# VHH binders against Probable 2-keto-3-deoxyxylonate dehydratase (xacE), part 29

Target 1, 289 residues: Probable 2-keto-3-deoxyxylonate dehydratase (xacE), of Haloferax volcanii (d4gp28)
Amino acid sequence: MHYHQLAVSGERRLTASRDSTTYDLTSADADLRTFGDLARVASIARTSVDRLAAELTEDADVVDDAFVDRHATVPVDAEEIWAAGVTYQISEQAREEESSMPDMYFDVYDADRPEVFFKATPSRTVEPGDAIGVRGDSEWDVPEPELGIVLRRGEIVGYTVGNDVSSRSIEGENPLYLPQAKVYDRCCSIGPCVVTPEDVEDPHELEMSMTIERDGEVIYDDATNTSEMVRSCDELVSYFTRHNTVPELAVILTGTSLVPEQPFDLQEGDHVDITIEGIGTLSNSVTTV
Below, E stands for the ipSAE of ESMFold2; O stands for the ipSAE of OpenDDE; V2 stands for 0.75 times the mean of E and O plus 0.25 times the DockQ between their complexes.

## First folded at step 18 (VHH; framework vhh_nb_b201)

Design y2 (from z2 with E107R G108D; at its last look DockQ between E and O 0.82; V2 from the best seeds 0.00; counts 0 for: grease 24.5 > 24.2, SAP .779 > .668)
Fold by ESMFold2, look of step 18:
Structure y2 (fold): chain B 289 residues (1-289), chain A 122 residues (1-122)
Amino acid sequence: as target 1 above (289 residues)
Amino acid sequence: QVQLQESGGGLVQAGGSLRLSCAASGFTFSDYAMAWYRQAPGKEREFVAVIVRGGSTYYADSVKGRFTISRDNAKNTVYLQMNSLKPEDTAVYYCAAEGYMPYYSKRDFDYWGQGTQVTVSS
């Protein structure tokens, strides 16, 4: 199933969608208000999230898509969002022109240890439909569309869409500036929903696309597939969880090969749509921070 | 030191009732989900019932309508009222607690009791 978290008149609500119908699970059980609430009970009861939700739908109110879209918030209360870089296969043309990539990129690409870094707190994470940020002191910014791994107690419980908004100029200036290139106000968005693993089947076989509109015109439109990832979801999770206390709920963004090249520069007023097959579309406008 | 102590087990005739109690100490009881599990000889430990922080309850299909979980936060105690007992309910019953903490580490394990035997004679 697809799960959304809503804010409705000061109350949190959790919805589940199956077979084109969306159910307000909170209407059936007032203690199930977030995806984390549902995942906790499922874990304790040693049943699946989807089976627990399906039983609740018998008594749940039905809501339409417009209601969900109007009230949607982040799809999971992740205390920490982490991200990975250098995770997608590069083209044969790019390898033949190795001088066109920084030597550091090739070093990480082939290394045993993946690039995994802290990305965002809830306070820096933008919900679907709100504005992602570009830094006012950055001269080259890009969105980075990424499959998101949703974790409870370090275990995969679902997937979402993420945007790892980045300053390419700050990152390119000095590797030590990576935290500033990645972590700032409105630097991340996740959503629109969490999809359970049963509905995804193989997270490494999903089409991922991005479109960017400026002044009503499409100025970027490209796609890739998660099958081009050279790092598995399990590997990335292991580097996040090993030797580490982890949040009850977390998201790991898994990198991308869809990074617009110069002269493209993400600007205030742009509109970014990121779609991952089987999950949904994460949409954000852009503002300067 | 954290402790979960079950009591109320014993031998009962089929169709009878028992009430299990689990007294908790060493943690903030009201911040935990409380659950009962059971394990029959040669079987895996299975879920019986849970009561979450807000009071909602969930039951295994095999016990729905016969068992009732409840909690008394003032006494730091969770209960399992078992009615219409069947020989299939024979097992060691374990109390467990799972916290609502924002972070999870290997050192912050959820807690388990030592178990109490319930035997239902036919």
Scores: ipSAE 0.783, ipTM 0.928, lowest interface PAE 0.8, mean pLDDT 90
Fold by OpenDDE, look of step 18:
Structure y2 (fold): chain B 289 residues (1-289), chain A 122 residues (1-122)
Amino acid sequence: as target 1 above (289 residues)
Amino acid sequence: QVQLQESGGGLVQAGGSLRLSCAASGFTFSDYAMAWYRQAPGKEREFVAVIVRGGSTYYADSVKGRFTISRDNAKNTVYLQMNSLKPEDTAVYYCAAEGYMPYYSKRDFDYWGQGTQVTVSS
């Protein structure tokens, strides 16, 4: 099922969509306000999220999709968002082009250990429809469309769309500046919903596209497939969780899949749409931070 | 020190009733979901019922309509009223506390009681 978190008049609600019908699960159980709530109860009950949700739909109000669209917010309250780098060949190539130390990216691409880095806190993560940020002290910024893995206690409970907005100029200047290139105000977006593994089937066989619009004109439009990712979701999760204390809810962005070529630079006023097959479209405007 | 202590188990005839109790200490009881699990000989431990912080309850299909989970936060106790018991309900019943954990590691586990034996005779 597809799960949306809503903010309605200051109240949080959780919806589940199945067979073209959307259910307000919170109407069936007031204690289930978030995806995290549902995932937690499912875990306790040793059942799947979808199974539990399906049971709840019997008592849930039906809501229209327009209502969901109007009130949808961040689909999961991840305490931490992490990301993987250099998981696509195109990303490896892009990093090599921008960097003063290009060989290190090749080494990571081919290494056993992936690049996994901290990306965002809740305060730095924007909801669908809100503006992602480009750094005011950055000369070159790009969106990074990525498949997001939703984790509860280190276990995969769903997938979402993510945008790992990045400063290529800062990263390219020195790889040690990665935290500054990746972690800043409004540096990340995830959404529009969480889709459970049962409905995604194969996270490594999903079509992904990105469209960037400026001044009412499409200035970028391209597509790829998560099959181009050289790391598995399980592998990334493994490296994220091993020897680590992970938050109860976390998201891992699986790496940049599409890279706009120079002279492209993300600018305030732009609009970015990222679509992943079977999940949906994450839409954000752009602002300078 | 965290403690969960089950009581109320015993031998009962089919169709009979038992009420299990689990007394909790060493943690903020009201912040935790409390659950019952059971394990029959030669079988895997299985979920029976849970009551979350807000009071909502969920049950395994096998016990729906027969078992009722409840809690008394003032007494730090969770209960399992078991009616219409069947021989297949025979198991060691465990109380578990599963709260929100901001962070989780592979070493972290929710809290478990030692269990209480429930035997339902034909």
Scores: ipSAE 0.466, ipTM 0.777, lowest interface PAE 1.0, mean pLDDT 94
ESMFold2 (binder alone), look of step 18: mean pLDDT 85; pTM 0.858

Design y3 (from z2 with F109L; at its last fold request DockQ between E and O 0.87; V2 from the best seeds 0.85)
Fold by OpenDDE, look of step 18:
Structure y3 (fold): chain B 289 residues (1-289), chain A 122 residues (1-122)
Amino acid sequence: as target 1 above (289 residues)
Amino acid sequence: QVQLQESGGGLVQAGGSLRLSCAASGFTFSDYAMAWYRQAPGKEREFVAVIVRGGSTYYADSVKGRFTISRDNAKNTVYLQMNSLKPEDTAVYYCAAEGYMPYYSKEGLDYWGQGTQVTVSS
């Protein structure tokens, strides 16, 4: 199922979409306000999220998709969002081009240990429809379309679309500036929903596309497939969780899959749409922060 | 020190009733979901019921309509009222707690009691 978190008149609600019908699960159980709530109960009950949700739909109100679209917010309350770098060859190439130390990225691409780094806190993560940020002190910024792995207590409970917005100029200046290149105000977006593993089937066989519009014109439109990712989701989760105290809810962005070629620079006023097969489209405007 | 102590188990005839209690200490009870599990001989431990922090309850299909989970936060106790007991309900019943915490340790937020034996005779 597809799960959306809604913010409606100051209240949080959880919806589940099955087939062409969307159910307000919160109407069936007032204690289920978030995806995390549902995932928790499912875990405790030793059942799948979808199974539990399916049971709840029997008592849930049906809501219009338009209502969901109007009120949808961040689909999961991840305390931490992490990301992986250099998981696609195109990303490797892009990093090599921008960096003063290109060999570092090549080494990571082929290494046993992946690049896994902290990306965002809730305050730095924007909801679908809101503006992602480009740094005002950055001369070169890009969106990074990524498959997001949703984790509860270190276990995969779903997938979402993510945007790992990045400063290529800052990262390229020095790899040690990675935190500044990646972690800043409005640096991340995830959404529009969480899809459980049962419905995603294979996270490594998903079509992914990104469209960027500027002044009403499409200035970037390309697609790829998560099959191009050289790291498995499980591998990334393993490196994220090992020797680490992780939040109950976390998201791992699996790496940039599409890289706009120079001289492209993300600018205020742009609109970024990232679509992943079976999950949906994450849409954001762009602002300078 | 975290402690969950089950009580109320025993021998009962089919169709009878038992009420299990689980007394919790060492953690903020109201911040936890409380659950009951059971394990019959030679079988895997299975979920029985859960009551979340907000009071919503969920049950295994096998016990729906017969069992009722409840909690008393003032007493740090979770209960399992078991009615219409069947021989197949025979098991060791365990109380468990799962926290509502933003962060968890791999080893830490799931607490378990030692269990109480429930035997339902034919």
Scores: ipSAE 0.901, ipTM 0.962, lowest interface PAE 0.5, mean pLDDT 95
Fold by ESMFold2, look of step 19:
Structure y3 (fold): chain B 289 residues (1-289), chain A 122 residues (1-122)
Amino acid sequence: as target 1 above (289 residues)
Amino acid sequence: QVQLQESGGGLVQAGGSLRLSCAASGFTFSDYAMAWYRQAPGKEREFVAVIVRGGSTYYADSVKGRFTISRDNAKNTVYLQMNSLKPEDTAVYYCAAEGYMPYYSKEGLDYWGQGTQVTVSS
């Protein structure tokens, strides 16, 4: 199933979608208001999230897509969002050509240890439909569309779409500036939903596309496939969880090969759509921060 | 120091009833989900019932309609009322607690009691 978290007149609600029908699970069980609530009960009961949700749909109100879109928030209350780099064949090439230290970046591609870094807190994360940020002190900014791994207590509970917005001029100046290039106000968005693993045949066989519009004109339109990833979701999760107390809920963004090349520069007023097969479309406008 | 202490187990004839109690200390009881699990000899521990901090309850299919979980936050106690008992309900019953904390460490979050034996004779 596809799960959305909603804010409706100051109240949190959780919906589940199956067979083109969307159910307000909170209408059937007032204690199930977030994806995390549902995943907790499923884990304790040693059952699947989808089976628990399916049992509730018999008593749940039905809502339409317009209602979900109007009230959608982040699809999971992740305390931390992390991201991975150098995980796609094309992504490695693009970073190497633009880095002042291309051999160091290429060495990560072949290394045992993947690049996994902190990306965002909730305060830096933008909801579906809201504006992602470009830094005022960066000369070159890009969106980075990525498959997101949703974790509860370090275990994969689903997938989502993410945007790992990047300040490429800051990163390109020196690889040690990566935290400043990646972590800032409105630097990340996740959504629109969480899809459970049972409904994703293979997270490494999903088409991912991005379009960018400026003044109503499509100025970027390209696609890749998660099968191009050279690091598995399980491997990235293992490096996040080892030797680490982890958030109850977290997301790991898994990198991309879709990085617009210069002279492209993400600008205020742009509109970014990221679509991953079987999950959905994450849409954001762009503002300067 | 977190402690969970089960009581109320024993021997009962098929069709009978027992009420298990689990007294909790060392944490803010009302901020935890409370659960019962059971383990028969030679089998894995299995889920029986859970009550979340808001009061909603969920049950394993094998016990639905026969068992009722409840909690008394003033007494820091969770209960399992077991009715219409069957020989296959024979097991050690464990009380468990899971917190709603924002960060997870496996060693600090899975609080378990020592268990109480329930034996149902034909």
Scores: ipSAE 0.810, ipTM 0.938, lowest interface PAE 0.6, mean pLDDT 91
ESMFold2, look of step 18: ipSAE 0.780; ipTM 0.926
ESMFold2 (binder alone), look of step 18: mean pLDDT 84; pTM 0.849
ESMFold2 (binder alone), look of step 19: mean pLDDT 84; pTM 0.855
OpenDDE, look of step 19: ipSAE 0.900; ipTM 0.962
ESMFold2, fold request of step 24: ipSAE 0.783, 0.763, 0.766; ipTM 0.930, 0.921, 0.924
ESMFold2 (binder alone), fold request of step 24: mean pLDDT 84, 84, 84; pTM 0.852, 0.853, 0.853
OpenDDE, fold request of step 24: ipSAE 0.887, 0.895, 0.890; ipTM 0.956, 0.961, 0.958

Design y4 (from z2 with D110Q; at its last look DockQ between E and O 0.85; V2 from the best seeds 0.00; counts 0 for: SAP .736 > .668)
Fold by OpenDDE, look of step 18:
Structure y4 (fold): chain B 289 residues (1-289), chain A 122 residues (1-122)
Amino acid sequence: as target 1 above (289 residues)
Amino acid sequence: QVQLQESGGGLVQAGGSLRLSCAASGFTFSDYAMAWYRQAPGKEREFVAVIVRGGSTYYADSVKGRFTISRDNAKNTVYLQMNSLKPEDTAVYYCAAEGYMPYYSKEGFQYWGQGTQVTVSS
């Protein structure tokens, strides 16, 4: 199922969509306000999220999609969002082009250990429809469309769309500036929903596209497939969780799959749409931070 | 020290009733979901019922309509009222506590009692 978190008149609600029908699960159970709530109960009950949700739909109000669209917020309250780098060849190439130390990216691309790095806190993560940020001290910024893995206590409970907005200029200046290139105000977006693994046949076989509009014109439009990712979701999760105390809810962005070429630079006023097959479209405007 | 202590188990005839209690200590009871599990001989431990912080309850299909989970936060106790008991309900019943943890550790996020034996004779 597709799960949306809603903010309605100051209240949080959880919806589940199945067979073109959207159910307000919170109407069936007031204690289920978030995806995390549902996932928690499912875990306790030793059942799947979808099974539990399906049961709840019997008592849930039906809501229209327009209502969901109007009120949808971040689809999961991840305490931490992490990301993987250099998981696509195109990303590796892009890093080599921008970096003063290009070889290190090649090394990581081919290494056993992936690049997994901290990306965002809740305060730095924007909801669908809100503006992602480009750094005011950065001369070159790009969106990074990524498949997001939703984790509860280190276990995959779903997938979402993510945008790992990045400063290529800062990262390119020195790899050690990665935290500054990746972690800043409004540096990340996830959404529009969480899709459970049951409804994602293969996370490594999903079409992904990104469209960027500026002044009403499409200035970037390309597509790829998660099959191009050289790391598995499980591998990334493994490296994220090993020797680590992970939050109850986390998201791992699996790496950038589409890289706009220079002279492209993300600018305030731009609009970024990232679509992943079977999940949906994450849409954000752009602002300078 | 976290402690969960089950009581109320015993031998009962089919169709009979039992009420299990689980007394909790060592943690903020009201912040936790409380659950009952059971394990029959030769079988895996299975979920029976849960009551979350807000009071919502969920049950295994096998016990729906027969079992009722409830909690008394003032007494730090969770209960399992078991009606219309069947021989297949025979098991050791365990109380468990699960709370929200900002950061999860593999060890100790879920607390378990020692269990209480429930035997339903035909």
Scores: ipSAE 0.792, ipTM 0.917, lowest interface PAE 0.6, mean pLDDT 94
Fold by ESMFold2, look of step 18:
Structure y4 (fold): chain B 289 residues (1-289), chain A 122 residues (1-122)
Amino acid sequence: as target 1 above (289 residues)
Amino acid sequence: QVQLQESGGGLVQAGGSLRLSCAASGFTFSDYAMAWYRQAPGKEREFVAVIVRGGSTYYADSVKGRFTISRDNAKNTVYLQMNSLKPEDTAVYYCAAEGYMPYYSKEGFQYWGQGTQVTVSS
């Protein structure tokens, strides 16, 4: 199923979608208001989140997609969002053109250890429909559309869409500036939903596309496929969880090959849509922070 | 020191009723989900019922409609009312507590009782 977390008149609600029908699970059970609530009960009951949700639909109100879209928030209360880099097949020439430190990038691309780094707290993460940020002191910014791995207690419980907004100029100036290039107000968005693994046959066979609109015109439109990932979801999770106490809920963004090339520069007022097959579309406007 | 102590087990005829209790100490009881599991001879431990912090309850299909879980936060006690008992309900019943923690640690999130035997004669 696809799960959304909603805010309706100050009240949190959890919906589940199956077979083109969306159910307000909170209407059937007031203690199930978040994806984390549902996953906890499923874990204790030694059943799947989908089976538990399916039982609740008998008593749940039906809502339409427009209602869900109007009220959607982040799809999971992840205490930490992490991200991976250098995870998609790309030519050596293209990698060298993106960095002032090309040898280091090739070292990471070919290395056993993937690039996995901290990305965001809840306070830096914007919900679907809200504005992602570009730093006022950055000269070149890009959205980075990424498949997101949703984790509970270090185990994969689903997938979502993410935007790993980045300052290319700050990162390109010096690799030691990576935290400032990646971590700042409104640096990340996730959503619109969590889809459970039962509805995703292979997370490495999903089309991913991005469009960017400026002044009513499409200025970027491209697609890739998660089959181009050279690192598996399981590998990335293993490097996050090894030797590391993890949040009850977390998201790992898995990198991208869809990065607009110069002279493109993400600007205030732009609109970014990221779509991943089988999950949905994450939409954000852009503001300067 | 965390402790969960079950009581109320015993021998009962099919169709009868029993009420299990589990007294908790050493942690903030109201912050935990409380659950019952059972293990029949030669079988794996299986879920029976859970009651979450907010009071909602969930049951295994095999006991739904016959068993009722409840909690008394003032007494730090969780209960399992078992009605219409069947021979298939014969098992050791275990009380468990599971914490609501922002960070997952492989230690300290879950506690178990010693178990109490329930035997249902045909």
Scores: ipSAE 0.766, ipTM 0.926, lowest interface PAE 0.9, mean pLDDT 91
ESMFold2 (binder alone), look of step 18: mean pLDDT 86; pTM 0.868

Design y5 (at its last look DockQ between E and O 0.78; V2 from the best seeds 0.00; counts 0 for: SAP .71 > .668)
Fold by ESMFold2, look of step 18:
Structure y5 (fold): chain B 289 residues (1-289), chain A 123 residues (1-123)
Amino acid sequence: as target 1 above (289 residues)
Amino acid sequence: QVQLQESGGGLVQAGGSLRLSCAASGFTFSDYAMAWYRQAPGKEREFVAVIVRGGSTYYADSVKGRFTISRDNAKNTVYLQMNSLKPEDTAVYYCAAEGYMPYYSKDSAFDYWGQGTQVTVSS
């Protein structure tokens, strides 16, 4: 199923979608208001999130897509969002080109240890429909569309879409500046929903696309596929969880090959749409922070 | 320091009733989900019932309609009312608590288990 978290007149609500019908699960059970609430009960009861939700749909109110879109918030209350880099296949041509990529990229690409780093707190993460940020002191900024792994107590409970917004000029200036390039006000968005693994046959076989509009015109439009990942979701989760106390709920963004090249530069007023097959579309406008 | 102590187990005839109690101490009881699990000889421990912090209850299919979980936050106690007992309900019953903590670690005492109480249902 596809799960959305809503804010309706100051109250939190959880919806589940199956077969093009959307159910307000909170209308059937007032203690199930977030995806985390549902996942907790499923875990204690040793059953699946989807089976628990399906039992509730008999008594739940039905809502339409416009209602969900109007009230959607982040799809899961992740206390920490982490991200991975250098996770997608590169062509032999790109690998052979003299100045196509930094030497550091190839070192990590071929290494046993993946690049996995802290990305965002809730205070730095924006909802679907809200503005992602570009730093006022950065000369080159890009969105980074990524498949998101949703974790409860370190175990995969679903998938979402993420935007790992990056200050590429700061990132490229010095490897020690990566935290400032990645972690700042409005640096991340996740959504629109969490999709359970039962509805995602293979997280490594999903089309991912991005469009960017400026002044009503499409200025970027490209696609890739998660089958190009050279690191598995399980491997990335392992490096996040090992030797680490983890949040009850977390998201790991899994990297991308879909990064606009210069002379593209993300600007205030741009509109970014990221779509992952089987999950949905995450949409954000852009502001300077 | 943290203690979950079950009581109310025993021997009962098929069709009979028992009420299990679990007294809790050493944590803020009202901030926890409380659950019952059971383990028959030679079997894995299985879920029976849970009552969440807000009061909603959920049951295993095998006990729906026969068992009722409840809690009394003033007494730091969770109960399992077991009616229409069957020989298949014979097991050690365990009380468990799961906290609503922002972080989880295998090296932390976030979740607690009782010692268990034997329930035997004779044919």
Scores: ipSAE 0.798, ipTM 0.929, lowest interface PAE 0.7, mean pLDDT 91
Fold by OpenDDE, look of step 18:
Structure y5 (fold): chain B 289 residues (1-289), chain A 123 residues (1-123)
Amino acid sequence: as target 1 above (289 residues)
Amino acid sequence: QVQLQESGGGLVQAGGSLRLSCAASGFTFSDYAMAWYRQAPGKEREFVAVIVRGGSTYYADSVKGRFTISRDNAKNTVYLQMNSLKPEDTAVYYCAAEGYMPYYSKDSAFDYWGQGTQVTVSS
C-alpha cells in the first residue's frame, strides 16, 4: 500500500491507498496518526504493515486523492536522514569531474565500504510541495533524485522518493566540505508517500525520472533505473547500522541516479519533480537559503 | 530494573475463562505498549494481543472476539481476559513491553519480557 501522512487543520492523519481507494486509517484508529505508529504496531503484532492496514481499512473512512494531495506532508517522521554517495556510475563520473581529488570517488565506488553520510534532520527536511534549498554561498547546485529506504529500528519498512540537494561547487572544492555541501537549510525532501516492501517488490528494479522546470519550460528531463545502483539496499542499511545507534525512524537515500550536466545550476524558482516507479512523484520548488 | 510478572494462569476446561495479569515495574509504564504473547510446546512464540499507549488494541486472529487486553496505568498492570478458551490456547503466556526508543542498537534488547504463566485448557 501507499501511505501518506497528512496535516489537516493541525491534526496528523495517516492514509493508506489500495486499489485506487484511499483510506483514512486514523479514522479507524485515532492512535494511528503516522506511518511510524502503524509500523510500530505492526512490529509488536508480528505482522506486516500492509496486513494491519488492510484490517483497518474495514473501519476507515474513504477519502479522495485530491484531499490527500492537498494535505500530504512528509510521509515519515525520520529523526535522521542519511545518504549514500557514489552508488551510481554516473554519480562517480560526476564527482570525478567536479572534484580536485577525483580518484577518491573511484576508490569508494569500487570499495567494499560505501560512502554513507549524514544528510538531514527533520528541521532541514522539507515536505512535498515545499521549497528545497540551494545555498546562497554555492555557485553550483543540483538536485539528486534518490530512492529512499525507510527504516524502523534498523529494519526496512518501506521506500520513498528522496531529493539529496547538493552543492557541487562546495563538494568539488574539497571533499572534506561534504557536510557543508550536503547539510544545510532545506537540503532534503522526501515523499510523497511510503510504499511497503511488499508492493515495491524489488527496489533495485525501479524506473526513476527527474524533470526540472524553469519559467514554465522543461530544462531537464531524464530517466534511469535503480538497477544501475551498484550497492544493495541491504548493504547500505548494514553499513548504516553496524557499530551505530540509529534512530527508531530513519531514511537512507541510496545515491544520486541522475546528474544534470554543466552548465546546469539549480536556481530559485525552479521546480523539481522526481518520480520513482510504484512510489510516486516528489515535487518541490527551489529557494535560496 | 525492569520487571514484568505474569499471574493468573492455570488449568481450565474448554469454554472456561481466565484473567491474566502482568505487573510491571522499572520503567514508565504509561509510555509503553503492552502486549501478550504465547508459546505452546514445540511451537514458536506468537503474538496474542497488544494495547498501545493511547489505548487502542489489536489481536491475533485466533483470539479475536474471545480475548480482551486492557491496562491500568495507575497500577502498572496489563490484563488479558481470556474467554471461551480452547485446548489450542494452551501455552505459556508472556507479558511484553515495547516503548518508543529514540535510538536503536542491534545488540540491545528493546522488548521487555516476563517469565510467563502457564495456561492449560483441557478438552
Scores: ipSAE 0.833, ipTM 0.932, lowest interface PAE 0.6, mean pLDDT 94
ESMFold2 (binder alone), look of step 18: mean pLDDT 88; pTM 0.889

